# VH-VL binders against Cytochrome c oxidase assembly factor 8 (COA8): the designs that were tried, part 189

Target 1, 167 residues: Cytochrome c oxidase assembly factor 8 (COA8), of Homo sapiens (Human) (q96il0)
Amino acid sequence: APERGAERRDTAPSGVSRFCPPRKSCHDWIGPPDKYSNLRPVHFYIPENESPLEQKLRKLRQETQEWNQQFWANQNLTFSKEKEEFIHSRLKTKGLGLRTESGQKATLNAEEMADFYKEFLSKNFQKHMYYNRDWYKRNFAITFFMGKVALERIWNKLKQKQKKRSN
Key: E = the ipSAE of ESMFold2; O = the ipSAE of OpenDDE; V2 = 0.75 times the mean of E and O plus 0.25 times the DockQ between their complexes.

## First folded at step 17 (VH-VL)

Design mi3 (from mh2 with heavy chain Y104F; framework fv_ebronucimab; at its last look DockQ between E and O 0.63; V2 from the best seeds 0.67)
Fold by ESMFold2, look of step 17:
Structure mi3 (fold): chain C 167 residues (1-167), chain A 124 residues (1-124), chain B 111 residues (1-111)
Amino acid sequence: as target 1 above (167 residues)
Amino acid sequence: EVQLVESGGGLVQPGRSLRLSCAASGFTFSSYTMNWVRQAPGKGLEWVSGISSSGSRTSYADSVQGRFTISRDNGKNSLYLQMNSLRAEDTALYFCAKETPFDFLWGTYAFDIWGQGTMVTVSS
Amino acid sequence: QSELTQPRSVSGSPGQSVTISCTGSSSNIGKGYDVHWYQQHPGKAPKLLISGNSNRPSGVPDRFSGSKSGNTASLTISGLQAEDEADYYCQSYDSRLSGYVFGTGTDVTVL
């Protein structure tokens, strides 16, 4: 069947991962690397008697994972697109074709590619700075709620022990 | 300026299908969980379905499980509801709603932006 | 059973206070899930009024207040005004249904 319009994507797709964990898993577990972000998603266990506070923590962790996956999927796509455009532009300036005589994609040497890496990092500096700020804020919040959940579980265990001794 | 605009409602026969759309503007659509909520004529609000910011997690009310499919296209700032095997009981005004961001101190989520709704009538 | 129970209607004169109850069960409000409140004027979309049991979003008058105790949440409108005439809905999460649930709705009438 002839191909009639494969389309390059300008943004990463909204769906980050299609890996399907075991349906009756009793633990969080890590799936294979996502095709677009190269990050391994955590697939979260939902306890049968999950407390509202535990649910808040799980939702925060899930939303943080989705945010992180989407950011890196978009950055990987942008990096690949801009790298190809840079190589194409520099090959054109040198009067070279996009492919070698053997049909393989032409490329630039490491020193020539260093200019691309500098330009990419500089262009995306502010975006990555905001990402790092938000990453730390999210991880602080996760740690805070993990502490709240731990205290809730200790308190519930002590109450159960006190009730058991009174019987 | 911040808006959600639903479309795709109409009159359909029982057993048929309909696809609702919700166009978002004035905010970063890809950052928020989205929901569908319906309201039968003269009745109260009923949550229908929700979808996470990336689209990777979905949830459904029991009344629509297996018949409705929620989806989103973050590149088009659009939310969708595919409604199959429609019943008379699905007759309602369908709203799309945006969840608030996670409150880092108190962990609250609520529906802060709503569209005006699109009417779905399922009748012979 | 899939809904939170609210009174069908509540009325008050301008300047009075009215309180709307929202009663759930051990699988929703009674388990400790947050309660949110929405106001809906005729022919309009719902508007978020109270989030997280008691937090007022920006732009909501301070005459609206919320609270929660046990399996019951309450919305209080102090100093009732004509513009407050609307339907009011509570919302929570239900662990048995694994989803959101709304209250039956309360029609507030200003006399």
Scores: ipSAE 0.620, ipTM 0.843, lowest interface PAE 1.5, mean pLDDT 85
Fold by OpenDDE, look of step 17:
Structure mi3 (fold): chain C 167 residues (1-167), chain A 124 residues (1-124), chain B 111 residues (1-111)
Amino acid sequence: as target 1 above (167 residues)
Amino acid sequence: EVQLVESGGGLVQPGRSLRLSCAASGFTFSSYTMNWVRQAPGKGLEWVSGISSSGSRTSYADSVQGRFTISRDNGKNSLYLQMNSLRAEDTALYFCAKETPFDFLWGTYAFDIWGQGTMVTVSS
Amino acid sequence: QSELTQPRSVSGSPGQSVTISCTGSSSNIGKGYDVHWYQQHPGKAPKLLISGNSNRPSGVPDRFSGSKSGNTASLTISGLQAEDEADYYCQSYDSRLSGYVFGTGTDVTVL
């Protein structure tokens, strides 16, 4: 009996397309839209002399980005799944096949799809409210730390100017 | 209850590989940065590696750089540490540690939840 | 690996106050990174005592307090109790290492 070779299920690497900017870049880079979230990831530059405040700001921005990416990736997946289930259910109820006579994927009309969107939005209303709340909270915090970093940079520039005048 | 449970420790020979696992429960695992911290017998704490909430960013101590790989599976609420080319100096109790939620006022990062650790012994 | 320097041991009588110092460098504490403190009893995992130099998490007694000045952070235990006998570690971030650093640890003994 031939030993059926265990097909190594290549566990699809959780292929977050790691947009890797060029190593010599001194700037933030914006990647292509993520295939799941449709959000463009930002690769944040790390300065050699990054201050603790700058680090905090960068970390907060990065965490917020990751939070946002995860939310929308999951939301889009849920949406796509529920949409497909809705379409299949409605087609079945109508006694229609999943494919047209021409072999195309059967679709619902705009009115039927409007019902899906309304139901989906209603079902996810609370989730979106919490998302929006947290989004604002994070962005206010980011803005606050941006202000602190700006003040720190101004202060450091002033100190450098004073030192140059004293020499 | 918020809990971290490490596993995969054991006795290994130098140059071999070992994979540690940490199972998280009682919190939204995918929302937090996770870390590995080790403690050699009768010694202090040493940070080993960290991974961001999505797994997009990883960091390593110089002592393990190029030999260890941190990863996570948010669907399984699991953190991993692949340890390759193990050395006697890697003998330690390995803790899984969760970072605190981001403090929106102070932006502080500490380790608020720890597992009980899994022992790794590298010996000939 | 650059460690933060702590005294090896500190002792006190019940009800006394003890202070543990944590001395860093210009790449960690002196650069302005926050210091955190952990308590570890024998055979147990570390427990967070102080976050962000002086903040106490919920469930940590008020007898524990943290401070920071220059390159040195301090943990003060006021009203020392028998249950406070443990190892204490400071933790910060080091810009040269691009990673977290712990103190050498301090054994606190209650006499």
Scores: ipSAE 0.745, ipTM 0.903, lowest interface PAE 0.8, mean pLDDT 91
ESMFold2 (binder alone), look of step 17: mean pLDDT 92; pTM 0.943

Design mi4 (from mh2 with heavy chain S31T; framework fv_ebronucimab; at its last look DockQ between E and O 0.42; V2 from the best seeds 0.63)
Fold by ESMFold2, look of step 17:
Structure mi4 (fold): chain C 167 residues (1-167), chain A 124 residues (1-124), chain B 111 residues (1-111)
Amino acid sequence: as target 1 above (167 residues)
Amino acid sequence: EVQLVESGGGLVQPGRSLRLSCAASGFTFSTYTMNWVRQAPGKGLEWVSGISSSGSRTSYADSVQGRFTISRDNGKNSLYLQMNSLRAEDTALYFCAKETPFDYLWGTYAFDIWGQGTMVTVSS
Amino acid sequence: QSELTQPRSVSGSPGQSVTISCTGSSSNIGKGYDVHWYQQHPGKAPKLLISGNSNRPSGVPDRFSGSKSGNTASLTISGLQAEDEADYYCQSYDSRLSGYVFGTGTDVTVL
């Protein structure tokens, strides 16, 4: 028999660790933290007899994961960029260079950095508010569909048990 | 105004390559799954390929698997279709289509916004 | 290779009711996947008409209705109007193909 050394592999997007669940896994897998978002992706199992309702739940979970990873990756990048811009601007206002005499990047004290955090949160308030609303909407939808799938599975088990008893 | 505008179609010889683009405006492009659908002259609609909102998941019709590559650049609000090893049967009007957001009650996904299409003709 | 079968054409007079069938298999409509309907006027892009078997998006007249049972979905146009003359396509998901499938299309003519 010819040997196959290949395991199932998803195409890894930029910023997502190259994790590949075993080919024969029949359960969801949690991968390593994403480089940019620091979130652990879930790799979803697709059963051979997946129902349309189960597919809807899986697609909703997959797209919610992608949405969340995109948000935090972008937020982390924006935070880093705006932090450096803030430091540069405040050093310039003080008449200081961007580097110390030793060549290290000049920085600000903790009280000055607190000003940055306040400004960042204030400027991004609406964006975080929309994220929170969308996060709750998505989690409600996921919970709702999880309930539907659970009921579908119970009904299928009871239907199969009833058929077996009658035989 | 919500809009999808395809471009990059043209006349090309069999075996050659072509890259289609779709420019999106008027909505948050990065939050939606996108698809390519084609229509041969005088024929019906045929789904070609789809790509998830982040670009991390792609899917292809069997007729194009291994020859076409869907991609997106969310920074440019753009969707792409790289078409390699083109064949006469790939001759069609190619539409870019946006999936609806998920429906909290029914979980349905349909194609709610379509472009006007870009024509690809594969002929000697 | 359309998986979903539709009648080639349907005709009716203004004010009449017409119904377009969309018949699939156990790997698509028969498995329980949603059916969507699209309207396409000549030279134009398709427009979403019905989603999730029976839901009308905003701006779609209530004379359009959809239903699904078993392997078959139906689009009904009650009170047919001249602007309804177009091609109509159903769409579903197919588990064997792991992808979307469209119907063969129906040409609706208003006499």
Scores: ipSAE 0.666, ipTM 0.870, lowest interface PAE 1.2, mean pLDDT 85
Fold by OpenDDE, look of step 17:
Structure mi4 (fold): chain C 167 residues (1-167), chain A 124 residues (1-124), chain B 111 residues (1-111)
Amino acid sequence: as target 1 above (167 residues)
Amino acid sequence: EVQLVESGGGLVQPGRSLRLSCAASGFTFSTYTMNWVRQAPGKGLEWVSGISSSGSRTSYADSVQGRFTISRDNGKNSLYLQMNSLRAEDTALYFCAKETPFDYLWGTYAFDIWGQGTMVTVSS
Amino acid sequence: QSELTQPRSVSGSPGQSVTISCTGSSSNIGKGYDVHWYQQHPGKAPKLLISGNSNRPSGVPDRFSGSKSGNTASLTISGLQAEDEADYYCQSYDSRLSGYVFGTGTDVTVL
């Protein structure tokens, strides 16, 4: 019995584009779109005197970014795989080859592809609902911590001004 | 059941290399920051290294910086620690530890799940 | 590596209250980083007792409580029981080390 080669599940290589900003940058940097997720990664700047609250905010933003990158990388891979399988199955059903007479990759018409998109969206509806829910939770939390950090910075500036007036 | 199982520990000579593994089960491994913590015999806990959920960010204690490499394979639910240039001071029980989910109110990071550890002994 | 300072040992009789201190510096507890507490029985992995200075995870008895003031965090065990005999560690983050830091550990003995 021929050993069925274990299909190497092509796990999306965790090749987050290692966009390395210049070492002397005091700002957040936006990288090029990731090849799998199509999302632009942000490299978050770490200030020398980062407060615990600023650190929490940065960590939350970073974690949320990684969460988004992973979600969309996996979603895009799944989409691409299922799309290809759909095309192949439909072409086979039609008695058509995978290549046209001109040697081009055979494609389905827009109507046939619309059926795929509808089916894909229906199949992934719950997954997208959970994603959206979690997306909102994370972004609300980020906004909340941004507010706290802003207040902390204001307070620190006021204290510094008072100290300068007393000297 | 949520579980972490460490492996790869053993007796090694100074200057040699060892690779530890941690197998995760019972939770979505790919969504959590993972850490290595060690405990020398009869001593306290020492944080060694951490890796973000995607593996894009890594951090190390000064004691292991440049010698140890933390990595993960989310497809295999596995965490790794490559230990190079081992020293007698690296002799310890090595724990794999999972960080808590992010607290959206307080933003706290603790270690809520621990493995039983794997023993690394560095001796001539 | 800079450690948080804990008493080496604390003892109490059953039903008594004991407090373990964890003293840090301006780069960790004093900077405002959260403190977590762990219990470790002999030959076992650490168990999370307190998260974020005072939050108790599910399954942790209410006799365990955490507090923080200035550079010092405290774990209080009220109504000490025989099962509470263990090592206790505080943990925080240190900005100078850019990493997590543990306390020196405290051996709690029930007399």
Scores: ipSAE 0.745, ipTM 0.905, lowest interface PAE 0.7, mean pLDDT 91
ESMFold2 (binder alone), look of step 17: mean pLDDT 91; pTM 0.942

Design mi6 (from mh8 with heavy chain S100T; framework fv_ebronucimab; at its last look DockQ between E and O 0.50; V2 from the best seeds 0.66)
Fold by ESMFold2, look of step 17:
Structure mi6 (fold): chain C 167 residues (1-167), chain A 124 residues (1-124), chain B 111 residues (1-111)
Amino acid sequence: as target 1 above (167 residues)
Amino acid sequence: EVQLVESGGGLVQPGRSLRLSCAASGFTFSSYTMNWVRQAPGKGLEWVSGISSSGSRTSYADSVQGRFTISRDNGKNSLYLQMNSLRAEDTALYFCAKETPFDFLWGYYAFDIWGQGTMVTVSS
Amino acid sequence: QSELTQPRSVSGSPGQSVTISCTGSSSNIGKGYDVHWYQQHPGKAPKLLISGNSNRPSGVPDRFSGSKSGNTASLTISGLQAEDEADYYCQSYDSRLSGYVFGTGTDVTVL
């Protein structure tokens, strides 16, 4: 009933899990599993002397995390929704109620549920193939940029050796 | 038919608020980082704000930090800019812009699709 | 806010080459961040011409080319045509501002 009129993003939730990294951490942080995707988010550290190449790697890792979390959050939601619709449709066809005598949700036997799982996998086969392809492409790119960053750091060490000799 | 269409501009008094919208079509909106860029009359381009593909990461130019809030609704293919405590210097044509697809070899992003802009005038 | 410096205007005759400079600082171009170029006709939205210093997106004529050295990026229009008359902006990232920065803009006139 009460309307606040001005909601601050960091004050709306309370008394439940929230991810709060240290203010001056020098390391990436891994938070608790996201309730929709079941994936643990990474909170990435931004060093003071981050090079442009290091920034590209960090952005790639951040975007890959967001892509992965969005995919699984959507798939989990779709799976749950279609599973319940399938159960309700089959119970209705059998002339059965949606609840047992104990008040729990009525379910189908394992053989009947196997039809749902087969249909769901078949319907989503192409999406999962593209997901796997893109997952490998992203991991290859991340590894490639990690190598480029490593080479950059080696080169910077060599430059520091050259500066020492010229002093 | 890739399009970005801004709306919500208008004439407002200093200190008031305004909300801009950007409707996306012809591409998978939820896959890309989005940005707001503004251009004062007769002046150059100024980056205002950006938001990651999921909406979980946002960034702002110093001139608007704390006053503007970028957001998106991927279900509606829409980008938003909530502008509070408007000042005369916020008067500009506001564009929404899409970042390019990820380049796996070089890892750079540029703004490849722009809207037509919506005019915001802040005047007494 | 920090801006990248471009000449106010540049002119050339049809068929000639013109070059637009974009000069930054050690916190942006000089640090090694990529430079992108945009074309804007009067009353129109900007259009991407060059990304990643020198990459030409599909559909952009090959008479547009870009390069970068030190604190300075350059856009070259070879074989200037009447439709190239527009404003041109460079763009990079600035580590001090933690954000994107655009150039001051260059008005290209075709004589």
Scores: ipSAE 0.612, ipTM 0.842, lowest interface PAE 1.6, mean pLDDT 85
Fold by OpenDDE, look of step 17:
Structure mi6 (fold): chain C 167 residues (1-167), chain A 124 residues (1-124), chain B 111 residues (1-111)
Amino acid sequence: as target 1 above (167 residues)
Amino acid sequence: EVQLVESGGGLVQPGRSLRLSCAASGFTFSSYTMNWVRQAPGKGLEWVSGISSSGSRTSYADSVQGRFTISRDNGKNSLYLQMNSLRAEDTALYFCAKETPFDFLWGYYAFDIWGQGTMVTVSS
Amino acid sequence: QSELTQPRSVSGSPGQSVTISCTGSSSNIGKGYDVHWYQQHPGKAPKLLISGNSNRPSGVPDRFSGSKSGNTASLTISGLQAEDEADYYCQSYDSRLSGYVFGTGTDVTVL
């Protein structure tokens, strides 16, 4: 009995683009689009005197970014896989080969592909709803912490001005 | 049931290497920051290393910086600690610890789930 | 390694209240980082008792309470029970270490 080769589930390599900004940068950097998620990663700057509140905000932003990267990387892989399976199944049903006479990859027409997109969206509807819910929750939280950090910075500037006037 | 199970501990000589593993179950492993914490015999807790949910960010205590490497395989729900150039001072029970979900109001980061630990003994 | 300072031991009779202090510095508790508390019984893993200075996770009895003021955090155990005999650790973040820091630990004994 031939040993069924264990299909190596190509787990998306955790190859987050190792975009390393210049060491002397005092700003956030945006990397090129990730090959799996197609999202541009942000490298967040860490100030030397980062406050606990600023740290919380940075961590939340970083975690949210990683969450988004993972979601879309997995979603794009699933989409690509299911799309290929759909194309292969439809071509087989039509008695067509996977390649044209010219050696090009056989494709389906726009109408047939529309059926795939509709089915894919329907199948993934709940997943997208949960994603959207969590996306809004995270972004509201980020905005809230941004507000807190802004207030903290204003307060610290006012205290510094008062101290300079008293000396 | 939410569980962390450490393995790979043992007796090693100074200067040797050891790899610890932590198997996670009962939760979405890929969504959480994971940490290693150690406890020397009859001593307190010491944070060793942390890794973000995707593995893109890592941090280390000064005591292990340059010698230890934290990594994860989210497909296997596994956390790893590669320990190189081991010293007698690295003798400890090593715990795998999960960070809490981010509190969207207060932003707390605590360790809510712990393994039972794996013992590493570095002795000549 | 900069540890948070805890008393080595605290004792009390059943039904009494005991308080464990955790003293940090301007780089950790005094900077405003949150403090967490853990309970560890002999031969067991640590258990989270208090998160974010005063928040009690589900399943933790209400007799455990946390507070923070200045550079010092406190864990209070009211109505001390025999099962509360354990080691207790505070934990925070230290900006100088760029990492988490634990307290020295406190042995709580029930007399």
Scores: ipSAE 0.806, ipTM 0.934, lowest interface PAE 0.7, mean pLDDT 91
ESMFold2 (binder alone), look of step 17: mean pLDDT 92; pTM 0.944

Design mi8 (from mh2 with light chain D34E; framework fv_ebronucimab; at its last look DockQ between E and O 0.55; V2 from the best seeds 0.00; counts 0 for: pae E 2.2 > 2)
Fold by OpenDDE, look of step 17:
Structure mi8 (fold): chain C 167 residues (1-167), chain A 124 residues (1-124), chain B 111 residues (1-111)
Amino acid sequence: as target 1 above (167 residues)
Amino acid sequence: EVQLVESGGGLVQPGRSLRLSCAASGFTFSSYTMNWVRQAPGKGLEWVSGISSSGSRTSYADSVQGRFTISRDNGKNSLYLQMNSLRAEDTALYFCAKETPFDYLWGTYAFDIWGQGTMVTVSS
Amino acid sequence: QSELTQPRSVSGSPGQSVTISCTGSSSNIGKGYEVHWYQQHPGKAPKLLISGNSNRPSGVPDRFSGSKSGNTASLTISGLQAEDEADYYCQSYDSRLSGYVFGTGTDVTVL
């Protein structure tokens, strides 16, 4: 009995594009789109004298980014898988092969694919609603911390100016 | 039930390598930053390493920098610590620890879930 | 590694209040990072007791309270009970280390 080779389920390597900005960069860097999520990763700069508020903001931004990357990577994978299954099932139902006579990958027409998109969106509606809710919550928090950091920076600048005037 | 279970501890000679594992259950593992914390026999707690939810960011204590590597497999709900060039000072109970959810008001990061620990003994 | 300084031991009678101090520096507590507290019984894993200077997780009795002033955080245990006999650790973040830091630990004994 031929040993059925265990198909190595290619676990999507968590290949967050290891975009490494130059070590001497004092700014945030935007990487190329991730191959799974299609989102551009941001490499956040860490200042030497990072305040606790700045750190919180940076961490929140980083976590939110990772959350988004994971969500869309998984969503795109699911979409691609379900799309392929849909196409294969419909072609089979039509008695058509997976390849045309010309050797090209057989595809469905736009109308047939519209049914897939409608079904996919309907099936994932609740998931997208939760995503949107959490997205707004995270961005609101980010904006709030941005405000706090801005105020802190203003206050620190004012204190420095007062100290320079007193000397 | 939310649980962390460490494994892979044992007796090793100095200069050797060991890999610790932590299996997570009862929560969405991929959503949280994970950490390793160690405790030498009869001593206090020492933070060792941390890894972000996606694994894109890692951090290490100076005592283990360049020798230890933290990694995770979110598909397996597993956290790892590769320990190379082990020293007698690395002898400790190693805990896997989960960070709290981000507090959107205060932005606090504590360790709310701990494993039972796995013992690593480095001796000649 | 830089540690937060705690008293080695604190003792009290049942029903009394005891306070554990955690002293840091300008790179951790004094910089404004939050302090967390953990309880550890012998042979057990640490348990989160206080988060973010004063917040109690669910299931932690109200007799535990945290505070912070300057470079020093404090854990107060009011109405000390026999079950409170344990090691207590403070934890914060240190900007110089770019990592988490724990206190030296305090052994609490109930007399």
Scores: ipSAE 0.612, ipTM 0.845, lowest interface PAE 1.0, mean pLDDT 89
Fold by ESMFold2, look of step 17:
Structure mi8 (fold): chain C 167 residues (1-167), chain A 124 residues (1-124), chain B 111 residues (1-111)
Amino acid sequence: as target 1 above (167 residues)
Amino acid sequence: EVQLVESGGGLVQPGRSLRLSCAASGFTFSSYTMNWVRQAPGKGLEWVSGISSSGSRTSYADSVQGRFTISRDNGKNSLYLQMNSLRAEDTALYFCAKETPFDYLWGTYAFDIWGQGTMVTVSS
Amino acid sequence: QSELTQPRSVSGSPGQSVTISCTGSSSNIGKGYEVHWYQQHPGKAPKLLISGNSNRPSGVPDRFSGSKSGNTASLTISGLQAEDEADYYCQSYDSRLSGYVFGTGTDVTVL
């Protein structure tokens, strides 16, 4: 890419809105980050000759994605709510308003905000531990089914070789 | 106790609309795929529609595609079925059903909890 | 609409065994999709009996067993009891319909 200041920049339309996965794509498709969870959704391809085992894997991946996005959307919402409550409480204790004289939201400095981040992590530690446990279980299961699908495909190749030999 | 309670059934003329509700209790509603299954009087079970745990993925039987809309409100532990352009063939007892969790070893999806059903009659 | 064929009715005396067949096609059972079984008493909601071809959920008596081979699944009730008199449905997934399909239903009568 050109260095800054060496070339002129033009204003361009938002590149994020140009993403449009094909309806009959032969491949999974990764979309932009979800507004609430900040996770990139996978848009799954459903082949016409999908085996039942391949469908189980796809559905497991879809359900894991939905579970993961719901978790982080809820955590991000809780984080935002508790952050604002913390700031409001500390500003009130200091006798300050919720907005500056210019109308911008009043904030706390980095040292003051560190107290919030520590409290939030401590309060949610057990919930995040259960999330991590379930995340590993789900990803282990996905890997297990990926292995089963791989074996199924190998076995189908061997059956195809048997047909070729018998012709 | 774990239960599903349907409501919103009734007598309606062909071409009209009706909205079914299903109230869930006793389990974490937002963790499970939900389905509607119907049974015409004296007939067997027919799957109607399903919706993923977050509500982001839906599916419909061919017989209702484009006329029925499944939705859910995880904040209210409620499942819905909006039924538009109703036909006499839609006359049935409508059940709300919960899917089992994905069995990570075997991947089975069965309907383990059912409501008692709400009757929809479409007749002139 | 369903592609899963079951016998209309099956009868047995108390203590006998009965078997209900569920025959599908290459787009459902024959493709390898699993079969689930439900019991429905008159005026009641269906109850899950067998999942994943042969797994009994908690609370289902061991006299209920399931199996699958090729395009056909079977539910066997060993030692038939009066309370087993009900309708029975199989269920699978169909790749052509992209959805669940139920069997035609079997009325089990205890003589």
Scores: ipSAE 0.520, ipTM 0.796, lowest interface PAE 2.2, mean pLDDT 84
ESMFold2 (binder alone), look of step 17: mean pLDDT 91; pTM 0.942

